# VH-VL binders against o58714, part 10

Target 1, 254 residues: o58714
Amino acid sequence: MRVDLNSDLGESFGRYKLGLDEEVMKYITSANVACGWHAGDPLVMRKTVRLAKENDVQVGAHPGYPDLMGFGRRYMKLTPEEARNYILYQVGALYAFAKAEGLELQHVKPHGALYNAMVKEEDLARAVIEGILDFDKDLILVTLSNSRVADIAEEMGLKVAHEVFADRAYNPDGTLVPRGRPGAVIEDKEEIAERVISMVKDGGIRAINGEWVDLKVDTICVHGDNPKAVEITSYIRKVLEEEGVKIVPMKEFI

## First folded at step 21 (VH-VL)

Design k69
Fold by OpenDDE, look of step 21:
Structure k69 (fold): chain C 254 residues (1-254), chain A 121 residues (1-121), chain B 115 residues (1-115)
Amino acid sequence: as target 1 above (254 residues)
Amino acid sequence: EVQLLESGGGLVQPGGSLRLSCAASGFTFSDYAMHWVRQAPGKGLEWVSSITGRGGKTYYADSVKGRFTISRDNSKNTLYLQMNSLRAEDTAVYYCAKDLRYYPSGYFDYWGQGTTVTVSS
Amino acid sequence: QAVLTQPASLSASPGASASLTCTLRSGINVGTYEIYWYQQKPGSPPQYLLRYKSDSDKQQGSGVPSRFSGSKDASANAGILLISGLQSEDEADYYCMIWHDNAWVFGGGTKLTVL
């Protein structure tokens, strides 16, 4: 059994540092690098890509809404044309730095509100996928496990990595419980670990209401926002390895 | 072939303690959640406790919370149930059951033959 | 009130159909639950029969005859185990089970007698 561990990185901006990228990079196999819109800047992108290279971590674009002040977490109504071109622009931006550092892009993972909006809006999902296809049809789209986005992407000829979240509660329909709701975010390290193992070995998880939810598990989103997050990430990797799960970049099995 | 063999049952006085064991074979023990289910004489099935494959998460029926402890030794392929502060109503055949999944979430696909616990003064 | 309620006993003739009910407590919607069914014969541990959540989401136990099937009655807020073509060997206790509030919950069981 193989899985990828991914983390959102490169989200610092100017003199503002966000996240412990150096620390978390040691434990992940795929880095989602901000492309300068919701977060990041050219210097941060270069630095993050270089860091990934040094740690043998695969790099993917992490495009979001043009919402720096909202960190890409505020919904924006985009036209399909806007969405398509916003993706192309951001992926291209990161690609330039990856190329400069001698790396190839592995994947694209939309960020924040865009990621979530795609799950609900098929037209937006298609537009984003088209943007990716405009750049490189061989990229892997990272999206919510068993989402409509995954189906659409596959239909459109794009490879998909089904992403799961170990520290988030699920709705019965496979979507994530909004963060503001009680029980939406799991903080206990051991509980998170057990959930991850369940997801990987059982191909599913119990929803917040107790219903079983089937999940495809290709990549697990982990965090490096703070020391505790890094600790949890490290523990997750350790536990998975102890369980005989091989942690490798998603391109190795997708 | 999957096999579950319970042991440790016996006669104990109220307030006493007993430790049940379930020896498992025929499958990768740590990949599956395990359960204890009991059945009082002439009564129905009652779930007692569950534990994940690694043992990092446990679940208990309200009737046994604070008194019973489920654990496992994956190196020995053995499930345990430490029962403290035993009561008359704990008298039952105790079954060890294997879950379909790592997390207590699937059906109980294999059962042991059970071990009898009798709590009586 | 018990989370799951089953009739204590049911009798049916060979060749007939038997419907065993598992009624969920008021306030608990049967539609959201996977209902597991077990058969227990005297002197033996329970044996898994089948799981039913919906017509599109159900599972039959290995070796379990097709004459055993699951369904739900939304109006009664109940799971149903249907045994068609009842045979003498079907005489047993039958238990339903659900996962509720971070616990496995069994019904009280139904003793099925084949006349």
Scores: ipSAE 0.870, ipTM 0.928, lowest interface PAE 0.6, mean pLDDT 96
Fold by ESMFold2, last read:
Structure k69 (fold): chain C 254 residues (1-254), chain A 121 residues (1-121), chain B 115 residues (1-115)
Amino acid sequence: as target 1 above (254 residues)
Amino acid sequence: EVQLLESGGGLVQPGGSLRLSCAASGFTFSDYAMHWVRQAPGKGLEWVSSITGRGGKTYYADSVKGRFTISRDNSKNTLYLQMNSLRAEDTAVYYCAKDLRYYPSGYFDYWGQGTTVTVSS
Amino acid sequence: QAVLTQPASLSASPGASASLTCTLRSGINVGTYEIYWYQQKPGSPPQYLLRYKSDSDKQQGSGVPSRFSGSKDASANAGILLISGLQSEDEADYYCMIWHDNAWVFGGGTKLTVL
C-alpha cells in the first residue's frame, strides 16, 4: 500500500508568522505552498520552496481566493474566466520560485473556501482544472476523495490525487462535517491513528451518522500549525510505517 | 487457514472474575478487528465487545460496560476478555470472531468454537 | 423497544421460498443501514451469510449459495433474507445484525424449519 502525506505550508506573510514549517517538513512527502493571495509573500514562498528542497519534499501550489484578510476562507463568486486565470497566475508565481531552486512542481491543492466551493460547483471546478491544464497537463490536482471534482478532473485529462482527512468527521455523502458542528474535529491522536489506518487498509471510514463511506486514499492531509499538530503528524507517519504502508510522494503512483 | 481457539471458560461464583483468551492463527492478527459474542443456553446471539486491529478503539454492549474489558496482545496473536463482577446473566458460550476489516465492520467472517462460562453459586 | 425484531419461527417446505424479516424499531430507518445476516446450525458457531444495503452495495459470503439473497422492504422498515429453493440443510437459526449507536445489535433470531 502507498500513500502521500501533504501539509499546507508557507502561510506566513510580512511580520506575521504562521505554523511550524521546519518541524512538519520532516514528516511529509508533499508541501502545499501558499501563493501570496490568501497567505504567503515572495520571501516566504522562496524560503518555503528551499525548505522543501532541503527535506526532499515535493512542492505544489496552494492557490486560494484573493483574500488575505480572511485567509481565503470566505466564498467569492468568480466567473469561469476569473477562476481559470486566478489559478494560472498563482501556479505560475509559485513555479517561478520552484524553478529558481531547480525544482519542478508536482501538484496543485486549492485552499480553503475555494477547495470547498469546487466540490459544490461544477463550473468552478472545470475552470480551476482548465487553469491547471493551461499551465502544465502533468500536474496533479489534490481534491476531496471520491468527489465530483475528482471525476471531472479525470474526464478532462488531469491527474488527480484523492485526499482524506483523518482528523475530520465525514457526512454520509463523503463531504466533511463543518468545523463548527459537534464531533466535526477529532483531536485525540490515538483515535486519529485508528481512523487513518482504517482509511488506508479498509478503504473507508464511518460517517458521523454511522454509515460507511468508501474513500480512495492517495494523500492524507496533516497539520503543522502548532506543536500538538506536529506531534499528531509525527504519530500518523509512525503508525502508518508500523502497519507496512509506504509513504511516498503522490507522483510515484498517480 | 484461519483458526480461532477460545479458552479460559469455567465455573465462577457471582461477583467473581474470569479472563477469556482467543488464540489466533492463519492471518496477520493486527490487520483485523476482533469481537466477542455470547450466547446464553437456548438463547440468541448477543454482541459483547469489539476492538480495532491495533487496539486503539474499543466498543462494549451496555450490559457489560464497566465490568468487561477487551484487549489484545498482537505480539502473541491473542485476544482477551477480562470479565469482572460476574452475574448469573453472563452465563453463556463466548465466541471469538474475526472481522474482515481493520475497524469493526460487521463482517464476522471466522468464529471460534466458543468457551463456556457458567456463573452460579 | 428492541432495536431489531425477528419472528421467532418460520416453517416452509423443501423447494419453496422463505422470506425472513428483520424489522427496525420506529425512529430508525432501514434505508441507511447495512443489514448483516448470520446462520447458525445446531451445535455450531454462527456463520456469516451476506450483507445488504442496496442493490449496488451488497456482498455474498464466501461459499454461500446464490439462492440466499438480501433485500429491504422500506414500507415495513425491514431487512429481508430470501432463501429460495429451500433444502433440508437450510434448517437453522438466522440472525440479522446492524451497527447502531456505536454497538453491534443482533436480532432475536428466527428458527427456520424445513419440513
Scores: ipSAE 0.686, ipTM 0.854, lowest interface PAE 1.4, mean pLDDT 94
Fold by OpenDDE, last read:
Structure k69 (fold): chain C 254 residues (1-254), chain A 121 residues (1-121), chain B 115 residues (1-115)
Amino acid sequence: as target 1 above (254 residues)
Amino acid sequence: EVQLLESGGGLVQPGGSLRLSCAASGFTFSDYAMHWVRQAPGKGLEWVSSITGRGGKTYYADSVKGRFTISRDNSKNTLYLQMNSLRAEDTAVYYCAKDLRYYPSGYFDYWGQGTTVTVSS
Amino acid sequence: QAVLTQPASLSASPGASASLTCTLRSGINVGTYEIYWYQQKPGSPPQYLLRYKSDSDKQQGSGVPSRFSGSKDASANAGILLISGLQSEDEADYYCMIWHDNAWVFGGGTKLTVL
């Protein structure tokens, strides 16, 4: 069994530092690098891709809404044309830095509200996928496990990595429970570890109401927002490796 | 062939303690959640406790919470149930059962023959 | 008030069909639950029969005859185990099981007698 560990990185901008990128980079195999819209800036982008290179971590674009003030977490109604071009622009932006540092892009993972909106809006999903295809058809789209987005992407000829979240509760339909709800975010390290093992070994998890949810597990989203998050990430990797799971970049098996 | 063999049952006074064991073979023990289920004489099945493959998460029936502890030693392929503060109503045949999955979420695909616990003055 | 309620006993003739019910407590929607069924014969541990959530989501235990099938009655808020072509060897206790409120819950069991 092989899985990828991905984390959202490069979300600092200007004088503001967000996350512990250097620390978490040690434990992941794929970095989702902000492209300067929801977060990040040109300097941060270069710094982040360099860091990834130094740690032998694969780099992917992490495009979001043009919502710096909201950190890309506020929904924006985009036309398909806007969505397509926004993705192309952001992926291209990161590509420039990746290339300059001698790296190739592996994947694209939409950020925040865009990520979630795609799951619910087929037209938006298609537009985003088209934007990716405009750039490189060999890129891997990271999206919610067993989502409609995954199906659409495959239909459109784009490779997909099914993403799971061990620290989030699931709804019976496979979507994540909103963060504001009780039990939506799991903080206990051991609980998270047990959940991720279940996801990997069992191909699913219990929803918040107790129902079993089947999941495809290609990449696990982990975090480096704070020291505790980094600790959990480290522990997740350790536990998975102890269970005989190989932690490798998604491109190796997708 | 999957085999589960319970042991440790016996006669004990109320308030006493027993430790049950379940020796497992024929499968990768740590890949599966394990369960204890008991059955009082002439009564139905009652779930007692569950534990994940690695043992990092445990579940208990309300009737045994605070008194029973489920654990496992994966190096020995053995499941345990430490039973303290035993009561007459704990009298039952205790079965160990294998889960289909790592997490206590699947059906119990294999059962042991059970070990009898009798709590009586 | 029990989470799962099963009739204590049921009798049927050889060759007939037997329907065993597992009724969920009011307020708990049977449609959202996987119902597991077990068979237990005297002096033996239970054995898994089948799991039923829906017609499109069900699983038969290995070696379990096809005459055993699961279903649900939404109006009765109950899971159903159907045994068609009843045979003498089907005489046993049958238990339903669900995962509810972070616990496994068994029904009280039904003793099936084959006349």
Scores: ipSAE 0.908, ipTM 0.944, lowest interface PAE 0.5, mean pLDDT 96

Design k70
Fold by OpenDDE, fold request of step 22:
Structure k70 (fold): chain C 254 residues (1-254), chain A 121 residues (1-121), chain B 115 residues (1-115)
Amino acid sequence: as target 1 above (254 residues)
Amino acid sequence: EVQLLESGGGLVQPGGSLRLSCAASGFTFNDYAMHWVRQAPGKGLEWVSSISGRGGKTYYADSVKGRFTISRDNSKNTLYLQMNSLRAEDTAVYYCAKDLRYYPSGYFDYWGQGTTVTVSS
Amino acid sequence: QAVLTQPASLSASPGASASLTCTLRSGINVGTYEIYWYQQKPGSPPQYLLRYKSDSDKQQGSGVPSRFSGSKDASANAGILLISGLQSEDEADYYCMIWHDNAWVFGGGTKLTVL
């Protein structure tokens, strides 16, 4: 079995450093690079893409709402036209740096509130997908496992990578439990490891209420926000490999 | 073919200890959670404990928490149940069972023949 | 109060249908649970029969005859194992099982006698 490990990177801005990109890059196969709206800037994009190249990590665009102050985590009501063009613009922005560094884009993963809003709003999902298609039909959309977004993308002819989260609790419907709820975020390294193995081997996980949730697992979201996160990411990769799972970029099997 | 063979049962006094073993074959042992289920004489089934494929996740029935410990040695394809502070009510046939899944979340698709534990003064 | 309640015994004639009930405790919604059924014959370990969550989410054990089927009665808050066309070999104890509060929970079992 094969899986991809992805992480959100390049989310520093100006003099503000966010995350441990250099450290986590060693353990992932796909980097979701901020495109300068929710986070990142031109210098950060260049630096992050270069770092990915040095580590043989595939690069994808991580577009979000134009919400720098809210880190793209505040919902914005967009028209389909806005959504489509916002995606195209951001993907294009990252593309320029990828090209300059001799890399090709692999995928697109929406960020934050946009990521979540797409799951609930089909029109928004379609608009975002159209924006991606306007750029390159061969890109892979990273979205929540078994979401309606995945179905829509496939219907529209876009490849999809089903993403799962080992450090988040799931609702019975396959959505993530909001972070503010007790038990929504799993912090124990061993528990996270057991969960991710279950997701990969069993094709599912127990929801917060005990119900089983079937999941497609193409890529696992891991984190590099702090040293503990990096440690967990390293551990996840280790245990997966020990269990015979091959960690490769999503483009190799999607 | 999947085979599960329990051993280690016997007669023990209250307060005593026993260690049960379950030898597994015919499948990739570490890919599946394992379980202990017991059945008192003439009574129904009672779940005792579960352990994930790698052993990093365990569950226990309230009736055995603090007294029983489930473990596994994947290099030996063996499941264990360390039973301490045994009580008369622990008297039962103890079955090991294979889970459908890695995580203790699936049905028990294969069962051993069981080993008998008798706790009596 | 037990999480799962099963009748102690049930009798039916060969060729008839038997409905075995697994009633969930009040406050626990049967609609949210996967109900697993096992058959145990004398002197043998239990054998998995089937899993039922809904008509669109159910699974039959390998080699289990189609005359065994699962369902739910929402009004009774119960899982149901239906055995159609009863045969003498169906005489056994039947247990339901669910995952509840981080534990596997078995019903008390029903002894089915085929007269």
Scores: ipSAE 0.913, ipTM 0.948, lowest interface PAE 0.5, mean pLDDT 96
Fold by OpenDDE, fold request of step 22:
Structure k70 (fold): chain C 254 residues (1-254), chain A 121 residues (1-121), chain B 115 residues (1-115)
Amino acid sequence: as target 1 above (254 residues)
Amino acid sequence: EVQLLESGGGLVQPGGSLRLSCAASGFTFNDYAMHWVRQAPGKGLEWVSSISGRGGKTYYADSVKGRFTISRDNSKNTLYLQMNSLRAEDTAVYYCAKDLRYYPSGYFDYWGQGTTVTVSS
Amino acid sequence: QAVLTQPASLSASPGASASLTCTLRSGINVGTYEIYWYQQKPGSPPQYLLRYKSDSDKQQGSGVPSRFSGSKDASANAGILLISGLQSEDEADYYCMIWHDNAWVFGGGTKLTVL
């Protein structure tokens, strides 16, 4: 059994440092690098790509809404044309730095509100996928496990990595429980570890109401926001490896 | 072939303690959650406790919380149930059962023959 | 009061169909639950029969005859185990089970007698 560990990185901006990218990079196999809209800037993009190279981590674009002030977490109603071109622009931006550093892009993971909106809006999902296809049809789209987005992407000829979240509660329909709700975010390291093992070995998890939810597990989202997050990430990797799971970049099995 | 063999049952006085064991074979033990289910004489089935593959997650019936402890030694392919402060109503055949999944969330696909616990003064 | 309620006993003739009910208490919607069924013969441990959530989401135990099937009655808020073409060997106790409130819950069981 093989899985990928991905983390959102390169979200610093100017004089503002966000996250512990150097620390978490040691434990992941895929880095989602901000493309300068929801977060990041040209210097941060190059720095993050270089760091990934040094740690033998695969790089993917992490495009979001043009919402720096809201960190890409505020919903924006986009036309299909806007969505398509926004994705192409951002992926292209990161590509430039990846190329300059001698790396190839592996994947695209939408960020924040865009990521979630795609799950609910088919037209938006199609537009984003078209933007990716405009750039490179061989890229892998990272999206919510068993989402409609995954189906659409596959129908459109794009490879998909089904993403799961061990630190988030699930609704019966496979969507994530909003962060503001009680029990939506799991912080206990041991609980997170048990959940991630279940997801990987069982292909599913219990929803917040107790229903079983089937999940495809290609990549697990982990975090490096603070020292505790990095610790949890390290622990997740350790536990998975102890359980005989091989941690490798998603491109090796997708 | 999957095999589950319970042991450790016996006669105990109220307030006493007993430790049950379940020896498992025929499958990768740590990949599956395990369960204890009991059945009082002439009565129905009652779930007692569950434990995940690594043992990091446990569940207990309200009737045994604070008194019973489920554990496992994966190096020995053995499931345990430590029963303290035993009561007359704990008298039953105790079955060890294998879960379909790693997390205690699947059906019980294999059962042992059970071991009898009798709590009486 | 009980989360799951089963009739204590049921009798049916060989060749006939037997419907065993597992009624969920008020406030618990049967539509959201996977109903698991077990068979227990005298002097033996229980054996898994099948799981039923919906017609599109059900699973038959290995070696379990096709004459055993699961369904639900939404109006009665109950799971149903149907045994068609009843045979003498089907005489046993039958238990339903669900996952509810972080616990496995069994019904009281139904003793099925084949006349």
Scores: ipSAE 0.913, ipTM 0.948, lowest interface PAE 0.5, mean pLDDT 96
Fold by ESMFold2, fold request of step 22:
Structure k70 (fold): chain C 254 residues (1-254), chain A 121 residues (1-121), chain B 115 residues (1-115)
Amino acid sequence: as target 1 above (254 residues)
Amino acid sequence: EVQLLESGGGLVQPGGSLRLSCAASGFTFNDYAMHWVRQAPGKGLEWVSSISGRGGKTYYADSVKGRFTISRDNSKNTLYLQMNSLRAEDTAVYYCAKDLRYYPSGYFDYWGQGTTVTVSS
Amino acid sequence: QAVLTQPASLSASPGASASLTCTLRSGINVGTYEIYWYQQKPGSPPQYLLRYKSDSDKQQGSGVPSRFSGSKDASANAGILLISGLQSEDEADYYCMIWHDNAWVFGGGTKLTVL
């Protein structure tokens, strides 16, 4: 069985430093590099791509809403034309830095509120997928496992990696419980490890109400925003390997 | 090919302790959750405890919390139930059961023969 | 109030059908639960029969005849085990089980007699 580990990186900008990119890069197979709209800037983008190259980690674009002040976590109403071109612009911008370092892009993972809005809004999902296809049909879209977005991407001829979150509670319909609600975020590393192994081995997880949710697992989101997050990421990789799971970039099997 | 063999039952006084064992074979033991289920003479089934494949998650029935401890030794392919502070109402046949999943689920697909625990003076 | 309630006994003739109910207490809704069913013959450990959540989300135990099936009666807040074409070997105790409040909960069991 093969899975990818992905993490959001390159989120520093200006004089602000966010995350422990150098540390988490050692444990992942795919880097989602912020494209300068919700986070990151041209200098951070270049440095993050170079760091991924040095660690043999695949690079993908992490486009978001143009909302630096809100870190791309506030919903913005976009026309389909805006969404399509916002994606094309941001993917193209990161591609420039990848090309400058002699790399190709592997994937696109939408950020924050955009990621979540696509799950609920089919026209938005289509527009984002069109923006990716405008750039390169061989890119892989990372989206919520078994979501309608994944179905739409398949219908439109875009490759998709089904993403799961071991540190987040699920609703019975396969969506994530909003972060502000009790129990939405799991912080204990042993509980996270049990959950990720269940996701991979059992093909699912128990929702917050106790109901079983089936999940397809291509990539697992991990974090590096502080030392505890890096420790958890390292532990997830260790326990998956101990359970015989091969951790490789998504391009090797999708 | 799946085989589950319980042992360690017997007669014990109230307040005493017993440790039950369940020897497993015919499957990759640490890939599957395990359960203990008991049945008092002439009565229905009562779930006792569950444990995940690595032992990282356990669940207990309210009737046994604080008195019973489920554990497993994956190097020995053996499930355990440590029973302390035993009471007359703990008298039952104790079955071990294999889950179809790594994380405790309701698919108890293979059961052992059971071992009898009798708590009386 | 018990989480799951089953009738203590049920009788039916060979060749007929038996409908065994598993009623959830007030305050919880059968619609969101997976109902697991087990059969136990005298002197034997229980045997897994099937799981039912909906017509599109169900599972038959290995080797369990198709004449055993699950359903739900939403108006009665109950899971149902249907056994059609009753045979003498179907005489057994039948238990339902659900996951509720971080625990596996069995019903009290129904003794099915085939006369």
Scores: ipSAE 0.652, ipTM 0.850, lowest interface PAE 1.7, mean pLDDT 94

